# VHH binders against q93235, part 11

Target 1, 248 residues: q93235
Amino acid sequence: IFMKTLDPKVPRFYGKGTIIGVNPGVGYQPWLKERPDSTLIKYNLRDQKSYKAYLEQMKTYLTKYDSNATETRECGAGDSNDDLEKNPDALPCRFDLSVFDKGCSEKSDFGYKSGKPCVIISLNRLIGWRPTDYQENSVPEEVKDRYKAGSIAINCRGATNVDQEHIGKVTYMPSNGIDGRYYPYVFTKGYQQPIAMVKFDTIPRNKLVIVECRAYALNIEHDISSRLGMVYFEVMVEDKPVEEKKEL

## First folded at step 1 (VHH)

Design s06 (framework vhh_surovatamig_d1)
Fold by ESMFold2-Fast, scan of step 1:
Structure s06 (fold): chain B 248 residues (1-248), chain A 123 residues (1-123)
Amino acid sequence: as target 1 above (248 residues)
Amino acid sequence: EVQLVESGGGLVQPGGSLRLSCAASGFTFSSYSMSWVRQAPGKGLEWVATISSSGGSTDYVDSVKGRFTISRDNAKKSLYLQMNSLRAEDTAVYYCARDLEWGDEYYTYMDVRGQGTLVTVSS
């Protein structure tokens, strides 16, 4: 077994539950700390109090992107965080939240008020990991129309046949998923983790829908038990009269 | 300077036992959960076990449950892994790691700095 001393300036990070190589887990927002065992996003359109906690969690999560310009740089097409591996003085790419301005911004209450809720999808940070492109003829059918070389496509479906009938129209922002210019991750101050948002445009009222989201790149395996490459959550948008409650 | 120094590895026959140690310095050891991770020849890093900062909770990868025990001594700034009923598949370089949380609350990431300790399970 060949062993080499680790560089003390470049720490190694590894997600738990991975057996072979590095495979990123998938996370989502919002989830509520008061219900840590629950993956259920449930609210009533007629009761603003029922979704206020989800909006606050989303807002809190997105404050991570309020960085100083000196800690990040603008990245165009063809750029990446490859320079972070080659030059320790290089700056990580700045992530632009304006891509979510089409109904998934704070000003639109992340779609919750309109019954078109948005969910943040992210990949866990693995040092040095970057997406590997599918060969053009090998892109999975479910992401074929939205796949872009250098990016990670996201697809969300109903977890069962019944859920798939109910999930309705889903919009992805950005449409091509998570852009590879924000990879690789290197442990550095100012790194901005790229995210995508998924908007449930026509999810039915008063029905529980179990959602499965998968991230797609050649080097992403799908394993729900370890939360690798995929995630589950439930959405229920109620449209019910608000009961008069006792003031305590 | 954060340092983690692993020891206790060696050659052992299948069914044997080894106890690994990790000496930590350069940070407040009692404030962090700690993990053991391993790398088999030609494979990536695999998480093995985690212990909370107080030692009150532990978690293990399924393949080692019931065979491995993670423990810590905060006064000595030391982490341990007791490995029983060793199998050929446990052959790997073992690293101790300081757990650092990034971003999504589903996983911890392990700061692996030391050279590790080699465990070879072979007849």
Scores: ipSAE 0.000, ipTM 0.207, lowest interface PAE 11.1, mean pLDDT 79

Design s07 (framework vhh_surovatamig_d1)
Fold by ESMFold2-Fast, scan of step 1:
Structure s07 (fold): chain B 248 residues (1-248), chain A 123 residues (1-123)
Amino acid sequence: as target 1 above (248 residues)
Amino acid sequence: EVQLVESGGGLVQPGGSLRLSCAASGFTFSDYAMSWVRQAPGKGLEWVATIKEDGSEKDYVDSVKGRFTISRDNAKKSLYLQMNSLRAEDTAVYYCARSYEDYGDEGFYFDYRGQGTLVTVSS
């Protein structure tokens, strides 16, 4: 019996494949710069120090959304970044982190303390790229209930049959995925990249789960070797005594 | 103040050659990957080529592979694009762009571009 093993030597840091008008790559956080070869998010619920680095990485990542009002604008329903390509005075839409307030905010320690860890999912910034809508009858089954025209749906599953049995319930924020109003990205100062968060509500204790997340739009192809349209990582939430008395 | 100033554009016949230059100032040039991007009349921005900080790696859009060569001189804080076998489809404003890898996003980003230099390929 052979079990699929994630290759830790998959390149992480080359800009190849993140090109104008082609397929976007998918990234995740928290990824720790101190462990660049690791895709493992592993911590012990009973040891706050075991997840402190993940919380600090999440906070550091989200500082890019500390916007100046003069560099961004509020975007309501019907607004978009469409003007950015033609109008040098246009301001990019401000990304509102309050969409993560239901268990994936800094106030909630991004779910880590409660054993419901949140993971940021983002598309690599691809100049001029926009999501293309599926036709109603062509939406993939796994995202059909959460797909909204103009948005990029996210779906995360266990990478193998064993992982799928263990992954449990997953919640997506925003529920409809990444809103297309934040596209296209162009050379605009103050641009705020849209993100989604995935919360692992019922991931089992003391079990390694390999997760595969995919981004869904008509013009997103899925290719793990090129980091296009999908990403892999591993989650292990331990529930073990902080210090066990050593027998010897 | 970050400044990128392109030069070398002009009118050329199909099959001809042009060499674009970009002079950088206001930042440590050797710390950044650099790119050329272009915008054809009535179209959006298209990435053309990227060169790594030390010049060790170069990438190109498929339509220019074998015809265009990107290079840099870190001592002179300059970026170049040698364009050979030019086609009418290469007609565009060409921009020099500062690039970097954001390891947190595992992506390649552009944060500054110059004012551009017009390349017109016509008989």
Scores: ipSAE 0.011, ipTM 0.397, lowest interface PAE 9.4, mean pLDDT 82

Design s08 (framework vhh_surovatamig_d1)
Fold by ESMFold2-Fast, scan of step 1:
Structure s08 (fold): chain B 248 residues (1-248), chain A 123 residues (1-123)
Amino acid sequence: as target 1 above (248 residues)
Amino acid sequence: EVQLVESGGGLVQPGGSLRLSCAASGFTFSSYWMSWVRQAPGKGLEWVATISQSGSEKDYVDSVKGRFTISRDNAKKSLYLQMNSLRAEDTAVYYCAKDFYEAGEYDSYIDYRGQGTLVTVSS
């Protein structure tokens, strides 16, 4: 028999066929319109202009969460969007951005100024999809300490052994991942896509780190070829003298 | 505003053919992946076929592979589904759907803007 392996390298973009499928794709921000084919987040700590576009993109993305009391409702533990499937007039749960106030808010420049950049992680909107809980003994090792029943855990690691040595400490917000109260997704006015943020607390200076983030629930498969349940991007935080002369 | 208008449905005998069309307006059609999805009577939505921005990549649900062909004309801002060897189980309302396609972006513009076109396969 002739063995032939498929090339595992695929474009880092929205996976086809996921709009109404059973496995959600994973997206990230900041993604820059000026560099649509790039997954690289690269900036110089000594040059505020080098990360201005990332901050503006983060702010623009989060504008969709500007709450209107008539379009959303407050949801507590045990609530969900289940009623949206039966009643088109039911209001979706409001997503509260204050959960990111621990260094991943606009007031903190999303950690960029401090060299602790934050990245938004989201799941592709999949009609009627909701997370299925792992059985207690089946929670993957990499998320078991942060897994909560009813939620989607997020884990980011270095894509290679070298990247894993360099990625350093990663903080997740919310710590237990994306809460299931914001599911299922339906085509409802005012629906707010739940997100998580990942903060790179100790990423080294002047090193390119390739990051792989995965979303975890029993009904999420991780497939690079179809771009499902996982996403790749690169981070490079430089600490280099600014060579451009400032105009006086 | 984004608009997707489907047409070309109708009643056809088993083994027959139909060509569905979708006219798009209100967005840069050539910049988006497009899909056909369907809903059979009493069932949920089913993805049927997807096509890339240029038309170079296409994919289909297994039940229609070899029978259906998705295509697009970016100059006319139109999406098509050629349906051959139709079966009773292909009876459904067919919807034109827009996917958002850019690196790292998945969630902002996936929407069913069309009203659908009914395909009935019956003897």
Scores: ipSAE 0.013, ipTM 0.314, lowest interface PAE 8.1, mean pLDDT 80

Design s09 (framework vhh_surovatamig_d1)
Fold by ESMFold2-Fast, scan of step 1:
Structure s09 (fold): chain B 248 residues (1-248), chain A 123 residues (1-123)
Amino acid sequence: as target 1 above (248 residues)
Amino acid sequence: EVQLVESGGGLVQPGGSLRLSCAASGFTFSSYAMSWVRQAPGKGLEWVATINQDGSETDYVDSVKGRFTISRDNAKKSLYLQMNSLRAEDTAVYYCATEDVYSSGWEYDLDYRGQGTLVTVSS
């Protein structure tokens, strides 16, 4: 089951029959354009060059939230992007990156230098899709303490029993996951895709940890075969002496 | 800067054929998966077809499988949709759209959309 989920030959758009109202896929950052088939985030704490590319990719990804800020509006708790479907002059909600200022900001080098790396989690952009709330007594146990009505909770765990022992403490930002006010997506100019970040606070040194992250809402099914509602990646934070540059 | 310009729409009778074109500029066309999406009068947007970066993989909504063919020419920076056996329900504004370059793995994000071209299927 697990090995079948990580087939690198599967095309990027696998499992999508329509982009309207279907079960969303989950993506993550950072991944490197030079290694598009790799899901491995691997770096050495003693070698700043080993994680520079990940930091640059994270910074580049987040630049889009600044570039379109003037084509967005501030949204409070009662606001949503519902008007975008009916009103061509409506502005999409602005996504505020300050929610990541607890160790997952650019100023914190996204936790990489401290060995507490942060990973961006996002949902595929499905036209017209909105999260549906769980009933209060039906919230899955693994997100019960962090679930908020109107939001999509995120939970990341080790993929195997060994990985579950090694993954350690994980912090979610925002703690309640992705707020539903940023839905639906309808090709609106200036749209800012909502994201969450996951911080690996106590991941062990020199151990490969396979991570499985799932998104939770009533209308998100977790399908391993179609890779919907979940994503896998690997993290390895090394703490080893820097190898000398070979003379050839 | 980034521009997608659709063309080829028009009025056709049921059973007819039409070929849509999308000219891309302002970005590295060959680095993006491309899609055709449509919006029928009074309806929401509907994905129609997708083609990956090198054209080796295509996918279609069930209602157009066997009738529509998506293709691309990376040297000409152009995307195409060949539409055969057109039906009244295919009447829509058709848009060329591209994927967010920062998406990862099997994530599908649409980042840009053109102005659209109207296809009307009527007697």
Scores: ipSAE 0.012, ipTM 0.294, lowest interface PAE 8.8, mean pLDDT 79

Design s10 (framework vhh_surovatamig_d1)
Fold by ESMFold2-Fast, scan of step 1:
Structure s10 (fold): chain B 248 residues (1-248), chain A 123 residues (1-123)
Amino acid sequence: as target 1 above (248 residues)
Amino acid sequence: EVQLVESGGGLVQPGGSLRLSCAASGFTFSNYWMSWVRQAPGKGLEWVATIKQDGSEKDYVDSVKGRFTISRDNAKKSLYLQMNSLRAEDTAVYYCARDSPYEYLWGESFDYRGQGTLVTVSS
């Protein structure tokens, strides 16, 4: 939607104070560096070459999660990165990619081969930022059934009424969103940024669908014009015969 | 691969001056905006200054404006911070950082930093 306004050569975050923001932006993958102004994910199910670049970009993005036991630690449900702000020797929580093993892993080609493509959703890193919980009776309806205290819920819908009719069933991994144990972010060696994946289970063939994804926590406001707390991209899964020139 | 190595930190008295250097390797230095960030004892990370790829644009945190000057030498792949009229509150570990042009899409403000250099301002 805002394709022509993206410039990957310009810094995205700097300011006149501390590098602590109020409202995080939302990013997605696969975004191709070769097409920096495009938010379109378009491929043909019958032509595996048409989605190879997206798979390679997903793999490249996920290399930052390679295991290193000396730079990260195992974290349980009650743990957090709170000590990173006070203790320079504290280790950040290790992010486990196995939560995506339900059809959004590298071994499943991130769902692209099966026509159920997966998209990574992440929050822009703001130093010291933490999600604030909604009060029990104030959780937005669209995430109420998947909201967990201490976490950031993700919801993706069609950007217009027509897109919403076409988007179909969406699966979220983890189902409760991004766990707060990976916050706050502090610029430290070994930090692993938490991510969620969204799987488009029944997206229609040969139709362009404009998707809007929002992140939900009390201290995340949604602003379309500045893309804070939300992101847009387009998906088109084609099912078309491979032309003779592309059969090689 | 990508490396940023800071130098020039040390002990200096209030009102003194110090020049920090950062040597970059493993990437095309001239293609990136670069920043200095610092962490004072017991405090969080604070952005200090930013410089555009060609050096034509610079910005500073208000507390250092008029006292600090950021500069770069693309031929030498080096970033500098000239610090004048130093104050006790400038005591911090100073980090050279490479700005991430992809923060909007990848969620990263800075994608690489060095190990830091300690600046202590005391009498």
Scores: ipSAE 0.013, ipTM 0.303, lowest interface PAE 8.4, mean pLDDT 81

Design s11 (framework vhh_surovatamig_d1)
Fold by ESMFold2-Fast, scan of step 1:
Structure s11 (fold): chain B 248 residues (1-248), chain A 124 residues (1-124)
Amino acid sequence: as target 1 above (248 residues)
Amino acid sequence: EVQLVESGGGLVQPGGSLRLSCAASGFTFSSYAMSWVRQAPGKGLEWVATISGSGGSTDYVDSVKGRFTISRDNAKKSLYLQMNSLRAEDTAVYYCAREGTYYEDFSGEYLSHRGQGTLVTVSS
């Protein structure tokens, strides 16, 4: 068989949205490949077909966490990926999806059916990067109650005053954010990217809400123009009859 | 220990040319896609060009297409950016960077370390 040597094709999103350096960018799911220029998560509670693509995207994304017993290890309190830099036989920590069982699991349709949609938040990988702790008296007010040393806190708010009025209650899983045991990242087979989920518990019906999520650690700067430490997306949960075509 | 060292920057007049180089060490150079990114004064990071591990595929930001050429020499573990027809808007610190793990989603674009950078100033 003639085997062409295939180089990795340059990613479609490679451009101003991609960051390089020591300050991680923030990404989210569900982002749909068929709508690559859209950051809008929009669906109708009465129409399961309207959110099926989002559920399938999230399920597909989470398959990377399926059992990899030979390529990962169980990590307890005080563990980290520090050995990955020194030992070629060291295994990265296994990420446990059960932390999302409180309304952001596949069994809950990631909250979409109940009008409490969940969004995955992740940090771009930077080799050797790890979160640096805030000093006890310098933790930003918006994450002070959920910050844990060694970890990355997540905070999502309405992007404008109007959006903040509408966004309502937000729940974070894990509550302390992204655990530092999954850092530092090094290029190794079986590494499992840690993630957090954000659940929009009381987002209003039939209103567009622009959301800004930030990741917090001492060595994370926030700059949207460079996609550093923050991300924007929009959520619209509709509650309207499925077929209104009688009056087109 | 991943190390990237850029060189070749300097002061040039509009319409001039420069060739940037990046010396890589601490990893299997041919196994990674490499990029050039830049940061103009007072602005954020902007991706400029990428080249695949074998050198068979390249891509560029629209503003430099036809003017810049990215290339690599895997035997020498070096990355290059040939910059022709330079404009004042090309003034920036230029960094070479190693691409990390690629994932099939918007949030899955993963990038490695960048070097310390080399300054390119285009002015009369």
Scores: ipSAE 0.000, ipTM 0.156, lowest interface PAE 10.3, mean pLDDT 78

Design s12 (framework vhh_surovatamig_d1)
Fold by ESMFold2-Fast, scan of step 1:
Structure s12 (fold): chain B 248 residues (1-248), chain A 123 residues (1-123)
Amino acid sequence: as target 1 above (248 residues)
Amino acid sequence: EVQLVESGGGLVQPGGSLRLSCAASGFTFSEYWMSWVRQAPGKGLEWVATIKQDGSEKDYVDSVKGRFTISRDNAKKSLYLQMNSLRAEDTAVYYCAKGDTFEYYEESGYDYRGQGTLVTVSS
């Protein structure tokens, strides 16, 4: 129901999410290019080699944030990319990866070795798009405690009742989601796309858990059939003895 | 090397028409959504129109609906914008933009634009 087998030549999320000025699509990492039809993150805690590809993909993805300081600037609350359109000498906001230092950094192997894997969540780039704030009384219940005006809240849950029973505790970084200061997206050299990370603190061993993550802002609609404002993936953290290579 | 080269801009009187063209190279044109965006003097970028890979879906900003028509020719690797009933507020540099299909590994979006073509609507 939640998962479909797709033709390898057809992108998983195609259509409205790519249209400028409407609803953004949601992406995740690590996604392995070698397995384009797979949304499964599966590894064995006892086999470091089983998660090496995921760590390399995460590291490769994050190298895009290694920009020269002279091409970016520090942005405070209330700053946005609107400054770039008004001032040709303005620089794009620098995205600080240190917000992930609570167990989702490269130094912590993104939580994989400890069985608390981290997943990057991002929105498609749409020219001129920015998040619109919810009215105070209209913030969805599932993000109410973590919603901040000017930001995009992220919420991940089990896709079915069984998955929700198994998913356990989830930690979000930043806790309030993706900050709106990095919007709107513009064609600016050195632009750094904002991201969030989701850490699965207590996901069970040897169980497949189907995860649904949603992005929340007034102008983000959630549509399962069109896959707008949401993404699905599966996580399986195994704790099994490593079998020796059988030579026949 | 991805390249988008716009042409067809110029000076036109209010009520006139222009047809903008964009020649694409360096990527498989038929596999991408394409868009027109514009920037008026002293203003930010404004999305104008978008077209699906096969031309089956088209969307426009409200201010140009019924006046502008986006189209594409995949065999010629070209994107077009037919602009009718032009108004002074349509004065802008118009950019052809490459739209990617949504893919997790590419963070797909509108990541390339051309140099632009200037449209001036003045009497």
Scores: ipSAE 0.013, ipTM 0.354, lowest interface PAE 7.7, mean pLDDT 80

Design s13 (framework vhh_surovatamig_d1)
Fold by ESMFold2-Fast, scan of step 1:
Structure s13 (fold): chain B 248 residues (1-248), chain A 122 residues (1-122)
Amino acid sequence: as target 1 above (248 residues)
Amino acid sequence: EVQLVESGGGLVQPGGSLRLSCAASGFTFDDYAMSWVRQAPGKGLEWVATISGSGGSTDYVDSVKGRFTISRDNAKKSLYLQMNSLRAEDTAVYYCARYDSEWFGELSTDYRGQGTLVTVSS
């Protein structure tokens, strides 16, 4: 089995008709429907209009969590969505957006204005899929300090050595990743897909940084060629004078 | 209104064959990947097979590889599952499901039909 180095400029999504297997793919937001072939998040700190579309996309994405109390239930540490498979009247666990209040909420403009942009990370919904725990001594080093049994850890790094030097500090919310209580996904009205956010605390100005995010559980394979269990996107936070639109 | 209607279920002997059909309406069928999922008595939902919108790519759960074939007819807006060499453990309600891939990397099943029962028994 041979792995090939991927061209970092190649788009990571192939559009409608992409095959779905038993290994969950990883998605991100903000991804703009108007630019479906682009994985670039690029904006100018001095131009609020340059990041307005990203903020609106984030807000729109998060409206799916505005479910009323009759469609969801409160879930504690011992609860799960296991009953959803056998009981059509069971309610899915409510996902609490307040975990993002440390700089990745709508009140913080998702970090964009301050140059600390937040990105939503989610797993593709596979029917009946559940995360499987790593053995105690086999947790990958890059998530070992943030791994919690029953959960899916997230790790984002620079895609190349140069990107890794430039990416700076990344903060994860929740710190232990995506909680397993929200699995399995089944065809249930009011289901709330669990998500994580990653905040780029010290990403440099005026530099393109290629980011690779991976999801970690024993039953998630990382395959660069098939782009399974991982996602790529690019971030460019500019700090440049605003220029008026010029008519030719 | 999106609708998926399954048919073709029934009682078959072990080693027998059965072909399931799903009639789709209310959306542009060839824009969407489609899947078959099943639920055995007293058990959870299990993904069985997926086919891309064009029909150019297919994938299967390991327990059915070489026995089941997923296919589609985009002109007729129909999805099929050809099931050969059936085993008692294939007994389940089979559902036709649609995958929405409008969001980059956020693939999910957003609609399923009412299901068709397949019973494999001697």
Scores: ipSAE 0.012, ipTM 0.439, lowest interface PAE 7.5, mean pLDDT 81

Design s14 (framework vhh_surovatamig_d1)
Fold by ESMFold2-Fast, scan of step 1:
Structure s14 (fold): chain B 248 residues (1-248), chain A 123 residues (1-123)
Amino acid sequence: as target 1 above (248 residues)
Amino acid sequence: EVQLVESGGGLVQPGGSLRLSCAASGFTFSSYDMSWVRQAPGKGLEWVATIKQDGSEKDYVDSVKGRFTISRDNAKKSLYLQMNSLRAEDTAVYYCARLTYSYRGSSYWYDSRGQGTLVTVSS
């Protein structure tokens, strides 16, 4: 049931063609380098040191979005990276982190201190890939209220019935998911990979919750056994007295 | 004007063979890396194979390795794809593509492709 996130392999030499329309993998952060085999996000609200590594990983991941006006451009509705398919010297859209200012910013310690931890969700980089729209009457029920044409909706649920009872309220930022203006993905100077954040507003204390997040677009297939279009991780927010090493 | 014209597609039984050709004009063919890409019904565009401008390097998507062979003839300005042991899953429109950008060694972008040639593998 627990699948690791995988990035696409780097091509072996120049001349390797682009793979367009293949199903992208879904990734999440914070994923700690020191525990690459673990998908567990576990910390104690009473012990700030227990979540410091997660905060540092989030901050490190987000440094790739540091402003560089000479390498990116502001993009509004209707813009896209389509020009980059033919001219990689064209500037990619700048990703604005201010969309996370409602409790998922560095200023908010990404919700960890308040017991409302935020998790970054991204699609693995697949050169030339772009989302295709659902027909209006074919949008999956679980995302229909948050689906925006041209974008990738995200939905996170408890992986089992028990986890679903425990997961509580989840907030998505942006509410419509990953905006399509940052696609297609092109390996070019200044490209900023779009992300979404998921905030666990009412996750219970002292309970392990197994989370399944899926990405939704017409050309994203979902298959648990092949880990297509989805990712799994676990969250445990503890509220327990800090155990001190006994001196004597 | 850059032109790429594919030919050689058709209906074939599983296990059969087809040879696709692409005639290039309007540019210096020997100066460009070339690819074959395909689009199956209802799916996105998939890269199949690439050949370097001088024929020295070739790469293939894993599902066709050992079955497909990409080649080129720079004197004739032609690109080829020999397709053996064809499977139903190989059914697609096949496009010849000219690669013009290779950014930091990760991949090439194509700036031109032909109209495509349909390959249907069915019993």
Scores: ipSAE 0.000, ipTM 0.106, lowest interface PAE 17.2, mean pLDDT 78

Design s15 (framework vhh_surovatamig_d1)
Fold by ESMFold2-Fast, scan of step 1:
Structure s15 (fold): chain B 248 residues (1-248), chain A 125 residues (1-125)
Amino acid sequence: as target 1 above (248 residues)
Amino acid sequence: EVQLVESGGGLVQPGGSLRLSCAASGFTFSSYAMSWVRQAPGKGLEWVATISYSGSEKDYVDSVKGRFTISRDNAKKSLYLQMNSLRAEDTAVYYCATDYIEVEGSYQYEYFDYRGQGTLVTVSS
């Protein structure tokens, strides 16, 4: 698919803003270092070699959550990283990967083998930033059913009307999005970046789907040009016979 | 591998001056805005100053305006903070930081990172 007036790529952005910002950008994985200009996740269901790089990138990204228990602490629903701002001995909350056990874990090949690929969504780090809650009656309609006070809801849709028809069912893990207990971000070596995953349950075979994901909190504004509050990427799950090449 | 190494701190009397330096490696220094951030004993992290990647734009926290000057040398991959008319309230560990670093092939932008322990500035007799 070729769009002259709609560019699904978000320009790489350097050096704008401050370490003390109010509107975070959104990133995704798997993004392959060997194709730094590409936002395309494309693989063939019948060829495990075609998605191996995405699985390895997902695994590599998630190894940072295997950090030493002495550098992090267990956090319950009422906890937060507030103490990190004033207590030099405070430890950041440990991020629990078990929330992705609904088909977005390493054991499930992050859904790639089953044609239900998972994508990591994260917010860029801003010193002291924390999500501000919507008032109960002011939650945007598209996330109303999955919004939780103290958290950042994620919503992914097809970027155009055609993409929206094709994207199918999407599952969010955790369903309420990114939990606020991992905020504020404070400049500490033990900090674990909270993430959410988005699983494409019924994405069609052999069709390119352009996806737009947005993060929702009262203090997140959406600006794709600056990569603030939203991100674009493309998914293409092929179901085609594997071509055999003759070795000389 | 991104690395930032701060130096130039020390003990100085009120009204004195110090020049902090930060040596950067492992990333394209000239493509990132750079900042100085400090942490006073028993207090939280405070942003001090930022400089654009070209050096054309600079911003400062109000308490240091007119006293501190941020600068950079892209050829030497170095960031500087000239600190004049120092006050007891400027006592802190000073860190240099960048507003964007690609981590592990991520399409994620990091707004703040450092590799060193910072450099201690003590303003007292």
Scores: ipSAE 0.011, ipTM 0.244, lowest interface PAE 9.4, mean pLDDT 78

